# VH-VL binders against q8ixk2r445to577: the designs that were tried, part 28

Target 1, 133 residues: q8ixk2r445to577
Amino acid sequence: FFGMLQNKGLTDYCFDYNPPDENQIVGHQVILYLCHGMGQNQFFEYTSQKEIRYNTHQPEGCIAVEAGMDTLIMHLCEETAPENQKFILQEDGSLFHEQSKKCVQAARKESSDSFVPLLRDCTNSDHQKWFFK
Short names: E, the ipSAE of ESMFold2; O, the ipSAE of OpenDDE; V2, 0.75 times the mean of E and O plus 0.25 times the DockQ between their complexes.

## First folded at step 1 (VH-VL)

Design rd5 (framework fv_retifanlimab)
Fold by ESMFold2-Fast, scan of step 1:
Structure rd5 (fold): chain C 133 residues (1-133), chain A 121 residues (1-121), chain B 111 residues (1-111)
Amino acid sequence: as target 1 above (133 residues)
Amino acid sequence: QVQLVQSGAEVKKPGASVKVSCKASGYTFTDYYMNWVRQAPGQGLEWIGVINPYSGDTWLDQKFKDRVTITVDKSTSTAYMELSSLRSEDTAVYYCARKTYYSNYGWFAYWGQGTLVTVSS
Amino acid sequence: EIVLTQSPATLSLSPGERATLSCRASQSVSRSGYSYMNWFQQKPGQPPKLLIHDASNRATGVPSRFSGSGSGTDFTLTISSLEPEDFAVYFCQQSKEYPLTFGGGTKVEIK
């Protein structure tokens, strides 16, 4: 799977990663932006190792969640995917983070008009359902 | 219609600070990065930096990091560029510019009219 | 920082002639089949106007006489037949990485 990773509940919003410097891809939070179908910042690959890769840069970035945190951040991909970088994309569209046993949910950023993906207890909400477009 | 309207010309003495504004309209302000570029009289274009209006995060060319602060006011859809410790070589037209696509991707399709900052003793 | 070198600094031509402007980057501005090189036109007293983006794509409303080409480190802007309104300064600009950088400009002037 490869493409824009879009939310079923917030139907106009996609995973978006646009680091300040295209050559410094580590350490920033993944956000949700209106899907535009243009540009590398919304194009991701879901791999057989359960990674969500930011494919347009070398070295490649992989989405991770640090232990005890709920935000998705960009790390460098490793030869063998570490547990904090593994997400199970299920047929119903849920993105299950194996290490934390939680699901990725589209959420409004506190005191803001913006949206971000966050780890939350798994529910059957459309805000926790994702698909590649 | 996308518009970027900048504040008026400024005349400053060496050592002073200047704060230029750029008011955006015609689009969702927080969806697009705002860049700042300057041009000394008769010279080329020089990129100063950029701000993500959503987060307030900024990235500056190294030569400006000690003297430039870029900020936004989301409630008025306005970006600001403040340059301190002014020298005569800072005399330039300062532009705000917005790319075509969300965030940093794309190309500068929209420019403010420019603000002339003159630094003279 | 990626340094962009434009040549010539000044190009003196007559209306109807072909203009060829060069921009060379100190390192590749291409990645995964895309070239992050843009061209701007600037007339006195005006902000720069986008002409070409991503090496070869004309911006909306730009006449077909303008074309861009190149990849890696070597890029060209061509104006197939100069019109009076085309006498201006042209800047190349890379959008591959920060800091964003511009070339020194090529002034296309009437001979």
Scores: ipSAE 0.006, ipTM 0.558, lowest interface PAE 12.3, mean pLDDT 85

Design rd6 (framework fv_retifanlimab)
Fold by OpenDDE, second read of step 2:
Structure rd6 (fold): chain C 133 residues (1-133), chain A 120 residues (1-120), chain B 111 residues (1-111)
Amino acid sequence: as target 1 above (133 residues)
Amino acid sequence: QVQLVQSGAEVKKPGASVKVSCKASGYTFTDYYMNWVRQAPGQGLEWIGVINPYSGDTWLDQKFKDRVTITVDKSTSTAYMELSSLRSEDTAVYYCARYPYGRSYAMDYWGQGTLVTVSS
Amino acid sequence: EIVLTQSPATLSLSPGERATLSCRASQSVSRSGYSYMNWFQQKPGQPPKLLIHDASNRATGVPSRFSGSGSGTDFTLTISSLEPEDFAVYFCQQSKEYPLTFGGGTKVEIK
């Protein structure tokens, strides 16, 4: 699976990654932004290692969840996917983080008009449903 | 509809191995974990292990780590549990049980069970 | 491992009576307001049947007379009014962490 990773509940919003420096693509938070299908900021791949890869820049980045955090942060991909980078995109559209046992939910950023994907307890909310487009 | 159909009853001697199969249908096989649980006659339920059919990752109870191998064949949507070095105390009904990850972590569908009898 | 202790071991009641089954965990099975506790019903010669998941949610097709409650280490399955088909063995089971574990079961039998 590859392309824009779009949220069902938060209509027309997709995973978006905009590192401030093209040469420093790790360590920043993945956000949600209107799906525009332009550029490279919204292109992701779901791999056989259960990674969500950001392949438009080299070196390749993989979304990770750091210990104690509920945000999705870009890390470098590794030859063997670490546990904190493993996600399962289920048939129902839920995006499950194996290590934390939580689901990725589209959420509003505090004191902002921006949105971010956050780890939350898994529910049947459409805000926790995702699909590639 | 979701169905889990297990292989037939087995009679084994101590020291032998047994491999029980569980064929899944009615759902996307790789989107659910598959558990193995056993129940000795007149006793309670004992969790053996679980496999992620998508990745092949397994988690086993420490009690069974040296004797149990859980595998899947994605092409046939079948899960397998192999138990080696069988003992009389391994006599039990063995169940496969599906459970979802990401929302509810409950074994919602079960196979009909496979009786494994270990006797000399 | 998390040890689950069910009580009583046997519960003798008549149809129409209220059944209250307890399950206590050796450590909390809750995290961030979510309780990883499930209840199963099992009748002779049959596999267990899921009744309650996540402490208080009835599985599909489960009658309303079944309810689950609790959090942390103490959980309860309640059958508000026993029907003849409810006489069976009930197991609690935690899925917070591996290994997954079951309680010893409570047999609800007819008085």
Scores: ipSAE 0.006, ipTM 0.611, lowest interface PAE 10.8, mean pLDDT 91
Fold by ESMFold2-Fast, scan of step 1:
Structure rd6 (fold): chain C 133 residues (1-133), chain A 120 residues (1-120), chain B 111 residues (1-111)
Amino acid sequence: as target 1 above (133 residues)
Amino acid sequence: QVQLVQSGAEVKKPGASVKVSCKASGYTFTDYYMNWVRQAPGQGLEWIGVINPYSGDTWLDQKFKDRVTITVDKSTSTAYMELSSLRSEDTAVYYCARYPYGRSYAMDYWGQGTLVTVSS
Amino acid sequence: EIVLTQSPATLSLSPGERATLSCRASQSVSRSGYSYMNWFQQKPGQPPKLLIHDASNRATGVPSRFSGSGSGTDFTLTISSLEPEDFAVYFCQQSKEYPLTFGGGTKVEIK
């Protein structure tokens, strides 16, 4: 299924990916922004391979976590999803990154008024609960 | 394949409410947003609002916020737009239109339209 | 809200002539190299039909004589050589933000 991936705790915030131009969709951090209901930079697909795909531009991007990092970065999708691109959306809304054993949490970006999704120890907080809108 | 079929014309008195339906077929109903747009006779197009059929969440133009309710029935793949406190200036053809946000941010399929006439 | 202004209101031309229709937005409808401007054709008694999406992409089945261009606040729909079936009203529409808005329309009529 697909849609805007909204946070239960930060009720007005959604996953957002705003690349510099339509031809450069990889290498930048995924952010959180006010949900506007239009898709665009907030349109994602959750796949049967447990990927979170950004398929608004070509080639399609997949959210990934690089080793030792806690930020979500856009990578190119692969034919078989690598472990760093797999997120388990659980029944309670938690988004579990199996490779790191951590959960995606809505968090304030360091030294700013902006928000980003980050990997954190799983705490059952509403800031770690997500749903498609 | 893809079709949006709307309910028939309505004639209402000022102060009444009208509920227009839009039945979708030929695609997965919950995968596309559904817009409502109206057009007064001989005039331009005016956006009313949109619904995500999966969640039931709506976004409305502020002009209509207090008078419009958009809902869906997933079991019948049908969207509804209810407009209350009708005035003569609400006389218009009301359209539903599918919104394929993602690959294309444009209303690609439209219903045939429902004429709502508000007269005393 | 983003206001869209179309000009001219009416364009009187003969078959075979080139039509150039303008749409100006009160603020930019572009973001990250993408322009959220669409064009629709409407004939009497019919719903609007999508012609151009995202500034310059022709919708499926739309003839090559239709083209869209522009970015930011200024957009153009061009019909390179008018066919009889092209005499209709054309609307621009922005999908950058809610509320979605339409231009007032340009009527392309036979001279």
Scores: ipSAE 0.103, ipTM 0.733, lowest interface PAE 5.5, mean pLDDT 88

Design rd7 (framework fv_retifanlimab)
Fold by ESMFold2-Fast, scan of step 1:
Structure rd7 (fold): chain C 133 residues (1-133), chain A 121 residues (1-121), chain B 111 residues (1-111)
Amino acid sequence: as target 1 above (133 residues)
Amino acid sequence: QVQLVQSGAEVKKPGASVKVSCKASGYTFTDYYMNWVRQAPGQGLEWIGVINPYSGDTWLDQKFKDRVTITVDKSTSTAYMELSSLRSEDTAVYYCARGTRYDYPSWFAYWGQGTLVTVSS
Amino acid sequence: EIVLTQSPATLSLSPGERATLSCRASQSVSRSGYSYMNWFQQKPGQPPKLLIHDASNRATGVPSRFSGSGSGTDFTLTISSLEPEDFAVYFCQQSKEYPLTFGGGTKVEIK
């Protein structure tokens, strides 16, 4: 799987990574933004090691769960994927984070007009259903 | 097609604030970063900062962080740059410039016509 | 921040002559085969106009007489044969990291 990772419930929104400085591409929160397909900020690869890779810049980034939080951040990819970087994309579209036993959900960030992917208890909500486009 | 139209010239006294507007048309306003650049008379270009019109998030040059606020009004497709505590060295033409669509690095293909801000007593 | 130094400050030439403008960065603006250097043209009373992005790519509508080259810290803008409308100030600008920075400009003027 690779392409734009789109949400079923929050239609027209895709995983997006837009670091403020290309010299510091890791450590920033992954966001959701209107799917456009024009640039590389919305292109991700789901790997056989259950990583979600961001290939726009070198070295390649991997989406990771921020320690002690429910937020997703960009981290450097490692030769052996650590557990905080492993997500199981299930046939029903849920994106399950095994280490925390939670699912990735599209949610509005309270202090802004933006949307972000957050870890939440797994439900059958369309806001927890994802697919590559 | 793509147009960025800025507000008219302003004359301000030292210590005052100025708010410059930049009205966008011909594209989806929230899809592109909006940058602000200034140029003192006869001098070079100086980058002030950028705003993501969708989120309202800003990135400012450290020289301006204490005095500049960049905002947007999505309903009118207008970006604003407010500069406070004006000094004579702030006399410059202020430009808005559209960046690329969330791709870094970006380049500025479209610019506003510029707004002359004169600070004098 | 990355400091950009342009040379010469002023270039006095006649129409038909070749112009070569230099921009040197205080640190590399290249990464993984890409060079994040842009060039702008500015005429009196007008906003800057994008000529070249990412070192060597001409912007839409820019004449073929304009070309950009270079990598790392050393970049060049070349105008192969000056037209009357090319007498202007030229600025280089790096987009590798924030804050974005501009060179001091090279004024190309009629001899």
Scores: ipSAE 0.000, ipTM 0.525, lowest interface PAE 13.2, mean pLDDT 84

Design rd8 (framework fv_retifanlimab; at its last look DockQ between E and O 0.15; V2 from the best seeds 0.00; counts 0 for: pae E 11.0 > 2, placed apart)
Fold by ESMFold2, look of step 4:
Structure rd8 (fold): chain C 133 residues (1-133), chain A 121 residues (1-121), chain B 111 residues (1-111)
Amino acid sequence: as target 1 above (133 residues)
Amino acid sequence: QVQLVQSGAEVKKPGASVKVSCKASGYTFTDYYMNWVRQAPGQGLEWIGVINPYSGDTWLDQKFKDRVTITVDKSTSTAYMELSSLRSEDTAVYYCAKSHYYGSSRYFDVWGQGTLVTVSS
Amino acid sequence: EIVLTQSPATLSLSPGERATLSCRASQSVSRSGYSYMNWFQQKPGQPPKLLIHDASNRATGVPSRFSGSGSGTDFTLTISSLEPEDFAVYFCQQSKEYPLTFGGGTKVEIK
């Protein structure tokens, strides 16, 4: 799949990556932003290796979660996807992170005006449902 | 509530160094960038640099690159800015300011109270 | 480096009047239809306070009399009807690229 990865429950919000330097893409958090399709910040690819790949920059970035953390951050993609970069996009729209055994949920940061994808215990919430458009 | 509390005022002689601290509370310290901005008396604002507390990566204005070190201590949720080889023109209020992790949100939503650094001979 | 030029340097007005503050960037601070211009208010002895982010979005708790507009290189902060607490210095700041930069400020003072 390729395109904007949109949340069902937080309507009109998409995965977005806008690093402070366009040429230094590693180590920053993925956010949710209003879906707009302009520029390159909201285009991701879900690969056969179960990666969520930041498609538009070299070197290519892959979304990862470090052990014990709940935030989605950008790492470099590798030839064989590391376990912390593997997500299962289920037929019901849930986005499951295999290593942590948790699901990606749209959330508001408690001290912020922003929304972010975070790992949470898996539920049937529409805030844990995702689709490409 | 989100809060940034800075260390107290400093008086220094030319050639010395100063290290200002900024303790964060009310949010996950490593989810946001920490910026340093200064303001000379009666003057405008000048961005010094920023640190990503997660990675330790910094970006500094070239005017300060050889004299400023920005660091964090994750265990205490505290950022530090050290300015060396002080000159009288470094007399200013130094602020820490929180911004989002990503560039489209690099506006400063929470500021520390400021730390006056006075450099006089 | 993107230089921000604010005008006027000082704006002398009475309560109830409309204030219009300008900020011009030396290069575009817009990308993909988004404008990376922010506005801050600062009173003596206080840190700056965020008013407007991304050209036109009011920060939480900012009164509706404050509005921002503009794109590319030309931006405006408008205070529709000045209140006594609005007499302060206002700074614009670009967030498009490093180094992050501020304008020189516009002081809004009582005539």
Scores: ipSAE 0.006, ipTM 0.570, lowest interface PAE 11.0, mean pLDDT 87
Fold by OpenDDE, second read of step 2:
Structure rd8 (fold): chain C 133 residues (1-133), chain A 121 residues (1-121), chain B 111 residues (1-111)
Amino acid sequence: as target 1 above (133 residues)
Amino acid sequence: QVQLVQSGAEVKKPGASVKVSCKASGYTFTDYYMNWVRQAPGQGLEWIGVINPYSGDTWLDQKFKDRVTITVDKSTSTAYMELSSLRSEDTAVYYCAKSHYYGSSRYFDVWGQGTLVTVSS
Amino acid sequence: EIVLTQSPATLSLSPGERATLSCRASQSVSRSGYSYMNWFQQKPGQPPKLLIHDASNRATGVPSRFSGSGSGTDFTLTISSLEPEDFAVYFCQQSKEYPLTFGGGTKVEIK
């Protein structure tokens, strides 16, 4: 699967990554933004290694969850996907992070008009449902 | 089952402080914001503030910014609201209310039973 | 802050009748296609109970006779056919921005 990764509950919002330095794409947080498909910032790929790849830039980035965190951060992809970069996109649309045993949920950042994907206890909320478009 | 259990009723003198507790159970405490809302007798609801139990960040109504402190104890899954310099008009039932989503206070899906705080000379 | 005005203050009706409750915001509570308006029901001696979230979504376990509608500044809670247990106070609440605010409430009482 590849393309825009869109949230079902938070309609019209997609995974978005726009690092401040195009030559240094790792270490920043993945956010949610209105789906527009422009500038390659919203193009992701779900791989057979259970990675969510940001491969519009080289070297390729893979979404990871750092220890003790609940945010999605871009890391470099590795030949063998590390445990903290493995996600299961379920048939029901839930995006499950294997290491944390939590699901990715669209959440609102306080004091701003922005949203981010965060790890949460798995529920049946549409805010935890994702699909490629 | 998700539930919030609050501390018992309080009777205070004007100028004193009160600290109400709210113990959460049935869910991951740090995954959801915790709000505080009060209701004076026979009156409407008034939002006081909210805390992110994960980070400890708080947002308070300007009306309470100088008198209210909201905290959490993650080890006991307990949220606290402390109100100082109590006045008679602070007499109300105080509720804790769990937000449905972490990082968001869009709506409250679970409420505590309420704690009556009476301020009288 | 966003001020919410509910009307009427009191609504006297009989079981089986349709109840229409209004909530008007001093400014829009909608953003990016969502309306950050919620409705609560409260009975004496109990905390509020969530009925509707995001203007039109029924909370879990809420009967279908309850429905919410509206966008921008004008919102409505409708009870299609009042049951005896529906006589209570109803509050609207916005969560578009801090501070979160509630309406003054509408009391639905038996005629």
Scores: ipSAE 0.016, ipTM 0.651, lowest interface PAE 7.1, mean pLDDT 91
Fold by ESMFold2-Fast, scan of step 1:
Structure rd8 (fold): chain C 133 residues (1-133), chain A 121 residues (1-121), chain B 111 residues (1-111)
Amino acid sequence: as target 1 above (133 residues)
Amino acid sequence: QVQLVQSGAEVKKPGASVKVSCKASGYTFTDYYMNWVRQAPGQGLEWIGVINPYSGDTWLDQKFKDRVTITVDKSTSTAYMELSSLRSEDTAVYYCAKSHYYGSSRYFDVWGQGTLVTVSS
Amino acid sequence: EIVLTQSPATLSLSPGERATLSCRASQSVSRSGYSYMNWFQQKPGQPPKLLIHDASNRATGVPSRFSGSGSGTDFTLTISSLEPEDFAVYFCQQSKEYPLTFGGGTKVEIK
């Protein structure tokens, strides 16, 4: 599936990625921003390899997590998805990062309009439930 | 403005423990990892460990795992690094350093002023 | 543990000259197009100050004469034309994996 990846608990917020320029797609943190319904920086694809691909730029970006860290960052997609780029989207809406055994949770930043997806211990919180719109 | 203020210099005898504090202000304390780094006089930088202030989870360098405890007090936005069984080789300036990215140690954008810990007989 | 080796240990130059500082990692600090290498400047009595993050990105407020480059195991910090305030110790630091590690430092001193 593909589209805007929206949070069940933070109902107005979607995965968002705004790279500095079209040739520097990798290395920045994935954020959450108000869903605008237009795709663009909020358009992602979930693949059969369990990747979350950023579909608006070439080369293709894939969301990854570094070992020992909780943040989601953009890496280049590879022919065979490495374990740090694999997320299991479960039937209950949980987005499970198998390598770390943690779930992606919407987490607040400094202002009410500033949120990021972070790895957290898995719970039944709506802030850990995601769906494509 | 984002600021990290550390406790004052300490003089300890071998075998004692020291607890250094790092008080954060100007940002949401639980959003950013807090790292601890030390520097012996005239020497390079040595990473000690990191704490996720939200969960209290820590990751320590193996050489410090038996002697270091990192904790936080969310109500005062303060991180603590306690080093036990002090040796003369532990004489150093100890720094706290804030990570720039949420939930990550990828790079440090703000550092405390440093706390000199002297271990002598 | 990833070991970082900086060279030279000391670089003696005059103001206006170009400085080139090297940092070599014992293992790659790059993954999928991204390099986890940072550079810090330290002056006596002060904490380190971030100059370059993620191999080539200049930190806010850092002058354009500072630039970073490299990938994999080989990284370079370049100061195109030394100013008096640039004479300091420079450290590279990897953030690819724990434990985080620093290089031994390069001291840039007045000739």
Scores: ipSAE 0.348, ipTM 0.816, lowest interface PAE 3.5, mean pLDDT 89
ESMFold2 (binder alone), look of step 4: mean pLDDT 92; pTM 0.942
OpenDDE, look of step 4: ipSAE 0.008; ipTM 0.617

Design rd9 (framework fv_retifanlimab)
Fold by ESMFold2-Fast, scan of step 1:
Structure rd9 (fold): chain C 133 residues (1-133), chain A 121 residues (1-121), chain B 111 residues (1-111)
Amino acid sequence: as target 1 above (133 residues)
Amino acid sequence: QVQLVQSGAEVKKPGASVKVSCKASGYTFTDYYMNWVRQAPGQGLEWIGVINPYSGDTWLDQKFKDRVTITVDKSTSTAYMELSSLRSEDTAVYYCARDRGYYGKGYFDYWGQGTLVTVSS
Amino acid sequence: EIVLTQSPATLSLSPGERATLSCRASQSVSRSGYSYMNWFQQKPGQPPKLLIHDASNRATGVPSRFSGSGSGTDFTLTISSLEPEDFAVYFCQQSKEYPLTFGGGTKVEIK
């Protein structure tokens, strides 16, 4: 699958990533923003190695979670996907991070108008269900 | 290395049209939006518009929409800005600038050298 | 359109001094944790050169003495210790929405 990765519960929001410059594709947090279909900052690919790949820039970025953290950040993709970059997209739309045993949830950040994907205990909430469009 | 090379200076009479070119090299032309900005002598910068080189879609500042046409030629990696119905107030240096933001609304990381357009009777 | 107001219009300083430049937006240029404010340097006869993008990120090759800060409507460009090559005009620019707009510029000149 590839395209905009949209949240079922937060229906107008998609995964979004804008690197600060061409030398710094790594290290910044993935956010949620209104789905617009206007540009590659919302284009992601789910790969056979269970990566969520950002194909907008080279070298390609892969979403990862650092030990002890609940935020999703951009790392460089590796030839063999490390455990912190593996997400299992389940049939019900859950995005399960196997290394942490947590699910990706759309969550509020700082202000009520700002949202980010965070790792949370897995539930049947629509805020934890994702699909490509 | 990334370069944007613009066409040479133009002198036009009021009512004429001018077409400025911006030839890109050192990167994949269709991967970055191209903006046009002008600067009147001794004045600040004024945004004219932007083009997606892949699709040809454009977004223009309202004040220019009836007089400006932005186009691209993918085979030569060249963007064009044509301004019609020229007035003396259009005398300015016109710049092309690459948008690093991956399809617009990012930041201008490379600029052309500028093209001086003088409109005089 | 979003109007950007830069102040002061002119800063007269000596090499080695700290320069602080202000840019204020008529409405917020921040959304979802990002601030869509960029800074450019321009010298006579040259095109503008990118210094800072997205409020606080230095562009490639820009010296560490340049820093950007701010969010919402209030933004600052700081040059910690002016070098001779830093005397130039500085423009802020918002990329939050079309039309893209620039501030009027701040000229940093030798005292």
Scores: ipSAE 0.000, ipTM 0.526, lowest interface PAE 15.9, mean pLDDT 85

Design ta1 (framework fv_traxivitug)
Fold by ESMFold2-Fast, scan of step 1:
Structure ta1 (fold): chain C 133 residues (1-133), chain A 122 residues (1-122), chain B 107 residues (1-107)
Amino acid sequence: as target 1 above (133 residues)
Amino acid sequence: QVQLVESGGTLVQPGGSLRLSCAASGFTFSSYWMTWVRQAPGKGLEWVANIKQDGSEKYYVDSVRGRFTISRDNAKNSLFLQMNSLRPEDTAVYFCARDLGYSSGWYEFDYWGQGTLVTVSS
Amino acid sequence: QSVLTQPPSVSVAPGKTARITCGGDNIGSKSVHWYQQKPGQAPILVVYYDSDRPSGIPERFSGSNSGNTATLTISRVEAGDEADYYCQVWDSSSDHVFGGGTKVTVL
């Protein structure tokens, strides 16, 4: 699958990665932003290795969650995907982070209407359900 | 400490008018959407109206549209609800609340006042 | 717009789990918020955006939202949880809708 990764519950919002410098694509948090339909910073690829890849800039980035954290951070992709970069897109639309056994949820950034994807205990919430558009 | 204090509720005859006020303190009032929510005696909550930070956008529940007007005075940290052509079914405790969100975002009410009772009866 | 349907009452024993449902067509496509109201008091926000909690709300409060039903779950119920609970959504028509409320009685 590939395209804009949209939230079922927060229907206007998509995964978005806007690095502060096009030469520094790693180390920053993945956010949610209004879906614009133009790809670019909202274009992701779900691979057979269970990676969520960001291919707009080179080298390719892969979304990861560091141990003990709940935020999704952009890391460099590796030839063999490490466990912290593996997400299972389930039939019900849940995006399951295999290493932590938690699900990706659309959540609000504190004190504002800005949104971010965060790891949370898995529920039946539509805010934990995702699809490629 | 966020505080919202409503005032102006009283007994008014059907067809009459009344203006409610809400005094805000403990936060930057001009940075938030504000809302009015009412509750008829023994009944549930019903959203009435909300207003954007600068007053440029206002939304109303269908049953009060054209009769009620929401407004704010950011210099005085005050929210108002002008109620015209009042009906017995407008009898309720009216709460003001801080409304989080932007025009396309999610909306929840995180702080509420204690309410002011409006009774519409002959 | 559409009315959200809540059961009028739920009874639960102390230490057990209370589940309050909020029914609405396609409610899983909306963000659901939950409020607690004790007699003579203003409502307080206990769960927002389906499952997040404001600062100061105990972890035993949780929520879910899928299809046509959202649920507020209160685990290890305490006497102080006795209150009316309301669900609320916003939709694209700028229509904020509250459920009819559920009275939770801790016996």
Scores: ipSAE 0.013, ipTM 0.612, lowest interface PAE 8.2, mean pLDDT 85

